# Designs tried in a protein design chat: VH-VL binders against Protein cereblon (ohgt). Part 13

Target 1, 230 residues: Protein cereblon (ohgt), of Drosophila ananassae (Fruit fly) (b3m1f2r157to386)
Amino acid sequence: LSRVPGVDYLEHILFPGEVLPFMIDGSLFDDEMPGLDGLIFGVGFPLMQPPEDNPHKLYGVTCQVYEKGESGRQLVFYKSRALQRIVINCDDIQGPPQYIARNPTSKCFSKVKILPEYFLPEPLKCVDMGSMSRFRDIPSMRDKYRRYQLSSTPWPADACQEYAYEEIVERARKKLEIHKIDTMPRCPIQLSFWLVRNLHLTEKMMRLTFLTDSVNTRLQLIGSTLKEES
Below, E stands for the ipSAE of ESMFold2; O stands for the ipSAE of ESMFold2 at other seeds; V2 stands for 0.75 times the mean of E and O plus 0.25 times the DockQ between their complexes.

## First folded at step 4 (VH-VL)

Design c3 (framework fv_temelimab; at its last look DockQ between E and O 0.09; V2 from the best seeds 0.00; counts 0 for: pae O 14.4 > 2, placed apart)
Fold by ESMFold2, look of step 4:
Structure c3 (fold): chain C 230 residues (1-230), chain A 121 residues (1-121), chain B 106 residues (1-106)
Amino acid sequence: as target 1 above (230 residues)
Amino acid sequence: QVQLVQSGAEVKKPGSSVKVSCKASGYTFTNYGMNWVRQAPGQGLEWIGWINTYTGEPAYNQKFKGRATITADKSTSTAYMELSSLRSEDTAVYYCARGSSSGDSTWFDPWGQGTLVTVSS
Amino acid sequence: QIQLTQSPSSLSASVGDRVTITCSASSSVSYMYWYQQKPGKAPKAWIYAASNLQSGVPSRFSGSGSGTDYTLTISSLQPEDFATYYCQQALQTPYTFGGGTKVEIK
């Protein structure tokens, strides 16, 4: 996904898994009956403060259209779902982006970089990856194996902090309504984004959790918010 | 390509007011805040305030609160700074400068060319 | 308010000299920002977040520091580097600038 056909702006941060509805001028689809079904496009957050070491980068997500709704005479309503975090070098944007809520466009495109998601289920110090190699060949475990391989370098003692994954889950369960808890994902990556959607985090914490590539760090940031509210 | 073009030099009498304009081009105006900075002759730089160009909310250095009014017109991509009750020590070059985002401003790039305001009787 | 003190206020140096400008904050800031201003011109963004060069800034420039103390260094001064340099903090409003350091030829 080195190039996306549409890059639009959104006034707030959108996390993977969230739904993004929008409307488009129906005249754009007179000759293309399926329209945008399955289309993957980029959504950037121009109002999010970028990291200070990358001040001219645009952060965002990919979105995929999954539903065509009903709307007024000239406008067609669509629903999309955010999939992956991305970063865009603003110099790569071709065409003027528009805010998706008012003026979505397919005339603005850019190269994007998909941001990685790193997860380490336990602190590791000089682990022999031979013991973990059996996960390499299991399709459901291949992403987890890549994360382990990446994290197998020696780990300093101060970085061997215990990862309190289950503690964070239990604290979240205490603060959420039962119907939300039923939808809590088991995948740590999806869980980290689900927690942001379902907990009322500050704008600062929303930005920090979006910007980190480490799922472990993201969960720790979320967990610190749960502690502060105690 | 990103450009800030300010209004021309002004000569004012003490007690009057001045309104300086700053027209932005080459970028999406509402994505970046606009700052105002002045520089008296032979002196350093002094921040006056800024405006969040998306929300329209300004903030001011307390030194200028009550005298400075910062506004923005999204339709023309133009920011304005008005300074009232002018004194001779308000003689300075006034700059607009784009901030790093409309939600907060960490550094200024680019700057306008500057507008000399001379206050003399 | 966070006050920034630049040192020296002025310096004279020859082409090829190593030049160091310091900026001290009255309280800790996360990062420092630097601008170059030539006479009669607007300031130009030069170094952001303490150590990162703006696009087009020559590699002979560098920035460093943390907390309250920051530096801008020119490793081998060139004729086009004679200007006034300002530091700036944006942690807390009012945003403040140092008093400037004028770099002159000797």
Scores: ipSAE 0.000, ipTM 0.484, lowest interface PAE 13.5, mean pLDDT 77
Fold by ESMFold2 at other seeds, look of step 4:
Structure c3 (fold): chain C 230 residues (1-230), chain A 121 residues (1-121), chain B 106 residues (1-106)
Amino acid sequence: as target 1 above (230 residues)
Amino acid sequence: QVQLVQSGAEVKKPGSSVKVSCKASGYTFTNYGMNWVRQAPGQGLEWIGWINTYTGEPAYNQKFKGRATITADKSTSTAYMELSSLRSEDTAVYYCARGSSSGDSTWFDPWGQGTLVTVSS
Amino acid sequence: QIQLTQSPSSLSASVGDRVTITCSASSSVSYMYWYQQKPGKAPKAWIYAASNLQSGVPSRFSGSGSGTDYTLTISSLQPEDFATYYCQQALQTPYTFGGGTKVEIK
């Protein structure tokens, strides 16, 4: 477990990669301490309902401050970026956490568990058509094998994996502005979070996609919403 | 100032019900859960249950399940605790206490002033 | 249900004395919470997460402990410290309190 020096509340779900801006009164800094540059802090979602098997847990993200600005002369504007999904035992929270928009943390800290991101880059072989694939290397049989393969049920793992990834990418391209498509990540983990940010999913779907540790399942959930919308 | 103001003292007969109110002010009501704790005369503190003020879902100490009903009205920032089938053992001061978040009830700050409920025949 | 045993249940002490109150849990808890209650008044939040003083609590108070055993200490008792102190666990429901320790004038 990792200890996070600040824990704040946010009223909505924030996904890794999203920017979280906030302002604080500059007089709240210790004059002898540096500002917040590079600070990593925790942001919890107290209004998100936890899963039934974790009813007393607070879900959230780590955020890191990457930019300092000033709004007016007395308030300091900061930008942070969400990095990793976390879960917190509420008993590990020390100090009274506050909503970040109202009052940034006053020495509220906690130990956190960083949630994993699982992705299976290689499809599982679910069905093997015996020796039929060996005929692909014989030119006179290639056309017959191709027709058989197209008429047969494809390898479930290979087809399901490719279907979810490729089809969701294609459907997303139809709905997104061209300049956003140029920023589409190559990494499936980052892609899953990028799609949530850019496709404006329902609140229920955002909760479901946040709570899954499986990137494969997250992409499938996103893909199913694209099918229902179009 | 964060403040919890409870309804006044009540005298009840055995077998009746009592409903205690707790009006919150000085903070966003739905951001913090509300707990109910009682204290019999000369005795310690006993947790009755709490309500998630965001979802409206309550949870109860098993000892009070079936008799206690905890509700909240977001529009008036008021929580309620109703205890039915009163017995003489239910004579106590009943407190509301703000929890640490709407989805959590662990750190109780502040407490209401308390409501004395006397059950006598 | 996690049971909390406070010791002593009451004590008599003079102004200036060092007072130590213990709270033992029937199973390991993450941290302990403490409340001060004066007669006829609601409890006040006092120490959170074992060792952190609530705002406005005098520095003569301290808390320590881990696992099953926690303490609240008053280094130099003052007249306003005569009260009953309760520990509380918040690991699992039902949330439970210790039986209280009444600190009285000797």
Scores: ipSAE 0.006, ipTM 0.419, lowest interface PAE 14.4, mean pLDDT 76
ESMFold2 (binder alone), look of step 4: mean pLDDT 92; pTM 0.944

Design c4 (from r3s with heavy chain T30R P110Y; framework fv_roconkibart; at its last look DockQ between E and O 0.88; V2 from the best seeds 0.00; counts 0 for: pae E 5.0 > 2)
Fold by ESMFold2 at other seeds, look of step 7:
Formats: C-alpha cells, structure tokens, sequence
Structure c4 (fold): chain C 230 residues (1-230), chain A 121 residues (1-121), chain B 112 residues (1-112)
C-alpha cells in the first residue's frame, strides 16, 4: 500500500499516459511549500461503477506533476501525467474529497493499492520449434507452420489464440491516422493504454478495459471493438 | 446500491418545527455531501442548502438562514433537516439528495423519495 | 442570486419527434476551469427528480444517448432526439456555480 499526499475526484476515466491539467489556489503555498513540481497524487473516478465484488472501492490513477505555469497570481496552473492504475478503499480517504476541476482547497489523502499490469507472452512464440522455425516467416508456409505449432504444444488452441494480439495491431493500423501509427508503442502494456486513448471507445468499454489487470484481456477487449467496424 | 430513505409524512401547526431524516446506504457517507430541496404543491424545485458530511459544516440558502438547521448522525449514515417557525407556505415535499462530493457538492445523482410536510391550523 | 429561465414551460410533443428545452441564466455559468456548472434533471410523474446531464453536456450513468446537453455561458439547451413515452415529466435546469443553487421553473413535456 502507498500513502498518497493528495486524492481528488475526477468526473471521467483517465488512463496511464494521459495528461491531466488542473489549477489550484496559489495561496495554499508558502515559503515552506514552493509548489507541486514532481508531486505524485491520486485521482479517483467516483462515477465509474466498481466491480460488484468491490462496491466500496474507488478506482483511479496516480498522477505526477511535470509542468508549472501561471494563470493569474492567485491560481497556479499545473500539468500532470497519469502513471499507474490504483484502487482506494473509500474508508481510507482522509479529508473531504473535491473534484479537481473545482480548484481543490482541502487536504485530502489516502492509502492506495497500485494495480498490477500482467502480460503473458504469446505461447506459440515461446514454443521451441527447432528446425521448423525456418518456416515461420515464409508466407506460403505460414498456415502449415501454425497448424504444426498448435498440434505440438501442450497448450489448448483456444488459449494460444487468445494471447495473440498481432491481428489487433493490424486492425488498429487500418483505423488510425498515419501520424498516430508512427507513435504506436511496441510495449504491450503501453500499447493497451495507447489504443484506449486513440480508438474512441464507448464508456462501457473504457470501464471494462480500465478494470482488468490482464494486459492480454485488455487487448482482446479492444480488439473486439475493431471487429465490430466501429 | 446507493439508497436514500427519508422519514414519513408530517402534519404540523403554524409556529411548530419539523425534523426530516434521510438515511443513506450503499456508499461511504462522509465522502458525499447531502443537499436538501423542497417542492411546494404544483411548483418547482427550490434548493435549501447542503451539509458537508465530513466536517459537518452546513451551508444554507439565504432565504432559510435562521430557520433551517442541517445535522448529521454519521454512526447511522443519516442526515437531518429541521425547519422551525413553520408557516402555511412551508407546505411542500422535502427531498434529500446526495451531492457530487463532500468537499464540493454541485450535482445530485441520488435522491430520497421525498417527505410531505403539511402546515395547517 | 442567479436567475434561471426555462422555455417553453409546456412542451407537447408527438412520439418519435425531437424536443428541445432552453435554459438561460442571468450570469455566466462558465467556471475558470472551462466547465459550465449547469445540470439537468427529469422528474417523472409521481417520482423524485433524476439527474440527466451534469456539467452542461455529460450524460449521467444509464441515461439514453438520445438525450444531449449543449450550450455555454448563459444559454443552454437540452435536446431529446426521439421522444419516447417514458420521457414524460418535468425537466429542470439547475446552476451550481454559486450558492444558493437555483433551478429553472421547469418544462412539462407531454405526449400529444
């Protein structure tokens, strides 16, 4: 568990990698607190429905301040970036929560649990095919190589296919502007969050993709939206 | 499931006081403010004020300042509204509603069922 | 106090047709952070009000996408793209930029 020195509410879901700008009353700082540069704080999403087995949990992200601006002498502008998904026991919140968009004036903090990001590599790419590996990249042999891989692994075929995400990447490339494709991450964890940000998912899908700790499942959920042609 | 259950209808004489309860369940009570509204028969909604459920600090609409008191019993997740020196034009349905947060409560996502208060001689 | 004025006050509509309700405030509801503190509620006959739209344009959870809110500053509009029988009731706008929070007079939507 980590204790976060600030916790505020945000009216929408924010994914790791997104920017969160905000303003705060500069009179909350004095010589002993020169500003928020580098501060890590939490935001929770009270409007996102939690899983049924965690009805008193508040889901959110940590954010880190990386830029200070000035917007008038009383209000100070900051930019932060979401880092990690978290869950908060609502009973651990100390202080009255406020929405960050309302220029928070109260100290509010809590213990948080950082949520994991699990990714299992594709089972078929981990199977040692020996001399058959020379056929892996030959287009006319691809189907034959894959059928042999499936028949020679102890893994169920359904599980092997569920962990493959190459088709998801290809479908995403068809939907995206070319300049966004140039910025597509190769790391599966970063890719899963990048896809959520760039594919304009429904609110329901945003919730489902946020709540899963499995990067493999998150990518498959995203892929299901690409199959639907919208 | 978030639920707000209010006390039953009341009939009062002019000059008396009434206290309406609002019991909350399904969420952490101190994290969301409690707002009070009223609606006279055949009329629109009127905001009476709210109470910060963490600090217990009330905010009253100026019209009701001096006649209304908001209180809490956090041990049973219950908010109270007491209106004194009742007049016949205080006849209305009174609603509690959960605010958007305890520190700054601006929209009301869950409402109680309403409590009819009738003031007549 | 911020005065909220709705029009029309009575809105008969045929099923399947669009409906539009206007809400005007006596002062700007735009906060320095870029949000408009204007919310919409529906009170169905015999029921408590329910939240439809918050912060000008955001639909509350479970609200059908045929409801939309628009506008900024002093002029706001609630639109229903295709009215259904369950949409009957009184619609209220409310400002929450400053206390006391104030409601419009209400717009009664009825099926012709």
Amino acid sequence: as target 1 above (230 residues)
Amino acid sequence: QVQLVQSGAEVKKPGASVKVSCKASGYTFRNYGMNWMRQAPGQGLEWMGWINTYTGEPTYADKFQGRVTFTLDTSISTAYMELSRLRSDDTAVYYCARGSSSGDSTWFDYWGQGTLVTVSS
Amino acid sequence: DVVMTQSPLSLPVTLGQPASISCRSSQSLLHSTGYNYLHWYLQKPGQSPQLLIYLGSNRASGVPDRFSGSGSGTDFTLKISRVEAEDVGVYYCMQALQTPYTFGQGTKLEIK
Scores: ipSAE 0.346, ipTM 0.698, lowest interface PAE 3.7, mean pLDDT 82
Fold by ESMFold2, look of step 4:
Structure c4 (fold): chain C 230 residues (1-230), chain A 121 residues (1-121), chain B 112 residues (1-112)
Amino acid sequence: as target 1 above (230 residues)
Amino acid sequence: QVQLVQSGAEVKKPGASVKVSCKASGYTFRNYGMNWMRQAPGQGLEWMGWINTYTGEPTYADKFQGRVTFTLDTSISTAYMELSRLRSDDTAVYYCARGSSSGDSTWFDYWGQGTLVTVSS
Amino acid sequence: DVVMTQSPLSLPVTLGQPASISCRSSQSLLHSTGYNYLHWYLQKPGQSPQLLIYLGSNRASGVPDRFSGSGSGTDFTLKISRVEAEDVGVYYCMQALQTPYTFGQGTKLEIK
């Protein structure tokens, strides 16, 4: 899906669910608009390298203004929240882009493509032979146990890694402050973004986790970081 | 892959003009401003100004106002710097550098290779 | 114009040892939005300058994590935790809060 929102640059990666505060010169908007509440705009990350090394793609997020804060003098404080990951063809940008931190202009617009979020909801199961082993010692069950053993060999390690969802949650709980854990979302999509903003990942890992459309892969990448740090 | 390739070295007499080109590739030219710096032999860096590559509006450091002109040819993603009424103390390496955006150009993440301009009689 | 003053101007360092470069501005570089418009560049011998640190403390892409920037307002520091041979060159700070943008005098880092 394409849109034509206002677009600004941001010097760091912002994930869905994060808050983006900004200030604007109140004289720019006081007459024409009562406020920016509910405004949806895009921010792009020109300092993030794309996967194909394609310099004409600009990755970013949509943001929506939800609060007008208090500010002194002529500056007006706004809060927005990132909603969706997007990609922009840089050649579609109309107007001179500017970093949002220095009073963004409303003169820069672009078509955007909203990136999908894919999640495979059922984890694969590894079969544990432990409980079936007691049937091995019963003579009338021995042939059934042998056939079961051959048909129930553990899945390859790659398939068992999808189990890591709950394991990742438990590792995160051990590493995070108690008050942050109370805000941990149940939805796997939202959890993947929440983990990124509450864990301090390297710049490389931030890029990799942003660029994948697979929530399962994103969680696996985050989980590998938690294992290495523990 | 972002590249800025500048024109070759120049030797000029006092009172002449020089025009240095800076050809950009690997990104959308009009989305990032172009800055110009110079460095006299054995000396530090000096900012000369920048040009908004979307609007074509230049900003010149006061020291160079009236002697320097920044222009663009957006069809070939090229910026130009022309310095007139050259003196011997204009002998320097001249650099172009990509600014952080076209509307707000504060840090320079890619630089050209530099162009030596020598002014002597 | 904003005057940028670096210290020291010459910095001989033994390989593997830390290095620290100071940059002072004649006025605050802290913007009302909380960003410091102070950037650091390295010019290796015979090369163009390259961006190391932007907005006071952010490492540019590809810059090793042994480089760090700190400070706010008028006083800024670039620190190298363990100097390597590839770090030789001249380090410049630059303010970009207001035009004309101005550089410090440079700090030449060399191996003893």
Scores: ipSAE 0.394, ipTM 0.714, lowest interface PAE 3.1, mean pLDDT 81
ESMFold2 (binder alone), look of step 4: mean pLDDT 94; pTM 0.962
ESMFold2 at other seeds, look of step 4: ipSAE 0.005; ipTM 0.504
ESMFold2, look of step 6: ipSAE 0.229; ipTM 0.674
ESMFold2 (binder alone), look of step 6: mean pLDDT 94; pTM 0.962
ESMFold2 at other seeds, look of step 6: ipSAE 0.342; ipTM 0.694
ESMFold2, look of step 7: ipSAE 0.193; ipTM 0.669
ESMFold2 (binder alone), look of step 7: mean pLDDT 94; pTM 0.960

Design c5 (from r3s with heavy chain S102T; framework fv_roconkibart; at its last look DockQ between E and O 0.03; V2 from the best seeds 0.00; counts 0 for: pae E 14.8 > 2, placed apart)
Fold by ESMFold2, look of step 4:
Structure c5 (fold): chain C 230 residues (1-230), chain A 121 residues (1-121), chain B 112 residues (1-112)
Amino acid sequence: as target 1 above (230 residues)
Amino acid sequence: QVQLVQSGAEVKKPGASVKVSCKASGYTFTNYGMNWMRQAPGQGLEWMGWINTYTGEPTYADKFQGRVTFTLDTSISTAYMELSRLRSDDTAVYYCARGSSTGDSTWFDPWGQGTLVTVSS
Amino acid sequence: DVVMTQSPLSLPVTLGQPASISCRSSQSLLHSTGYNYLHWYLQKPGQSPQLLIYLGSNRASGVPDRFSGSGSGTDFTLKISRVEAEDVGVYYCMQALQTPYTFGQGTKLEIK
């Protein structure tokens, strides 16, 4: 887990790579870091899921401030960029979280767990555990062996991603304006988030694509939506 | 509980000065600017200006420039408003109100209880 | 200065019925960030003003959900879905886009 110096609520889902502009009242002015130092803070999405489904988990993103905008007698304007998906145990929150449009950052902080992003360019082939089997019954090695076993287990054919990466790109290209296509990222992780931002997905699909840690699965979900709309 | 407690009612003669205090409690005083408003009897609200409680720098509405002074005593979390060269149309209830930020202060919450200043011969 | 005009100035309402208050500004209150710098306050009899709505549509902490704000630019509305006895008082809109900050004339809400 890592700790962020601020946690705020946002009413809608924000994906990595999106810009989050906000205005704050004065907590950053009292800070020795006036927000130009690339402050990293957390943003949670309390409305992403029903309370009874997961009442102790708050999903969100980290954001990093990169620009201070217009200044004056009104609130100070900042731009931040979402970086990483996170999950917060609500019991770890210190101070009351506030909606970012109502209150300054840095008044509420928490430990957060950074969610992984993994991408497998091709389905894993079966991997023999032979040389690692001797560690199975050694207590100090058991956890390492178990983690290796999980990572090397072949995926069943009916659980594997069937979409080619290039097919998903081609279907998206047909639905998007040419100047948007020129901004497509090369990185599959970034592309999966870019596609969610640039396609008009349902609230259910936005939730599903945010919650998966597998880039392959996220792309498959996006691809199935493109087929259903055509 | 966040509170602003103002000094008591004042009766002044034309040409005098009045100084109204506003004591803050329940929050970090220097994190939020202090705004001053007034309300003449039976009339609406009028913004007089504000003071940055972190820097001590005041901003005055043009109408009051040259007659009003905002000051602070940060050690006791207190803001002051002094209005000089009083005239009968300065009779009003004067309010302090906490701004939404240290810098820009666009909405006010909470307000003090108000201080009636009466200017009469 | 930005002139704020409220209507109606007097609003008698039957208990339990809806109420609506209009606020119009002489200039747009929409900032380039997408926020409207328009706030609503209630001054109950014998009390200081209290914040109800900030930035056009956001309810302040502790304000009942029967209060709502809407509008953008120059035209704003405060609605009370179901008036209660505690809602009597004078309602003010305030612009905070430009100094001096200016208030509307007030709307006095009374129970019939």
Scores: ipSAE 0.000, ipTM 0.423, lowest interface PAE 14.8, mean pLDDT 76
Fold by ESMFold2 at other seeds, look of step 4:
Structure c5 (fold): chain C 230 residues (1-230), chain A 121 residues (1-121), chain B 112 residues (1-112)
Amino acid sequence: as target 1 above (230 residues)
Amino acid sequence: QVQLVQSGAEVKKPGASVKVSCKASGYTFTNYGMNWMRQAPGQGLEWMGWINTYTGEPTYADKFQGRVTFTLDTSISTAYMELSRLRSDDTAVYYCARGSSTGDSTWFDPWGQGTLVTVSS
Amino acid sequence: DVVMTQSPLSLPVTLGQPASISCRSSQSLLHSTGYNYLHWYLQKPGQSPQLLIYLGSNRASGVPDRFSGSGSGTDFTLKISRVEAEDVGVYYCMQALQTPYTFGQGTKLEIK
């Protein structure tokens, strides 16, 4: 679906919205590639275990450079922000990927598939799958649409949902420091990633929340961790 | 000093083949794809395809599929383009150009100096 | 194939005056990453092409700041704020979103 210039490794999971600083060889930058401002590149997580049914997959995020820092004459400092979750077939990786924190000096290119983010309204109302129909007709999205459609088949109102989205927000506010609450996003998609970043989740829970395409499921997983500390 | 140096001009008869070389220097050869273009006299530019210098996998424009072959000798940082079954309308200047990355969807910098191939009976 | 259409094909300009070259594609060149895969090249007389602008608006290294690229999607423009004698040549736009990569017909810039 999508091609990105540059795919590097990161030794830990990075969620959309997080900042990723890095340095690059200034001699390569000064001679050949004129600046990285606005560049979008991919970052893979080789230490995160893929799902058992997708053992040859590398999960990661796209990142966009938004700030050029000041560094030594040979190394140039950049700040980037993670934007979208992606999945890469390891067999499609072209070039030798390097850990981005180790001053990447080579370009690694790959075809990537951008993972969807979907959010359903409160389960008290019937869900109309018609608004998702455009994803049904995109071949690269068909498997995701089917999984979303199956997971969205309504059950009785009290079977799969204990808390409203607002209740998860309120419980998180009770646990978080006041200065962090001022930065809490209103968008449910952004909020789900923000909560993972600002709560102290186990590495297994971070993996589970990263792998789900459903914002509702991600919020439910986060909510379960808030209950366990009572 | 990044540089692409191509082989010299060629004169060929219709039905023959030509092989143009492109020697790279001043950079890591396998970090950047190699693209091939041509320009007929007094006309514009035409992309012929590219080769991934890391994997060796070529991609050809449909117009040239079956007549063109891209190859590499990475030990001497050299790319080759061979065009077979030449016709008089294949008379053109042929260029190699370095892509901006190892993959596709790139821009080209630098270009070689060009190789004039003349096909005449 | 993506068709690239340049206008004008011939552009006589008085030295020191601005110049503008248009390039239109038959389909959007805006990639899902937010970049436009549209590049500009200059071929000076007797020389091979050289890169001017990449990804729609980014100036290549060593290219004077009087050159600028703008536009998005299907409509793109290369501007020269003050034409100098060394700017004479043929300007090409190229799309690199999908194969086969395609060039515009070229715009010959010449001094009146």
Scores: ipSAE 0.006, ipTM 0.429, lowest interface PAE 14.5, mean pLDDT 77
ESMFold2 (binder alone), look of step 4: mean pLDDT 94; pTM 0.962

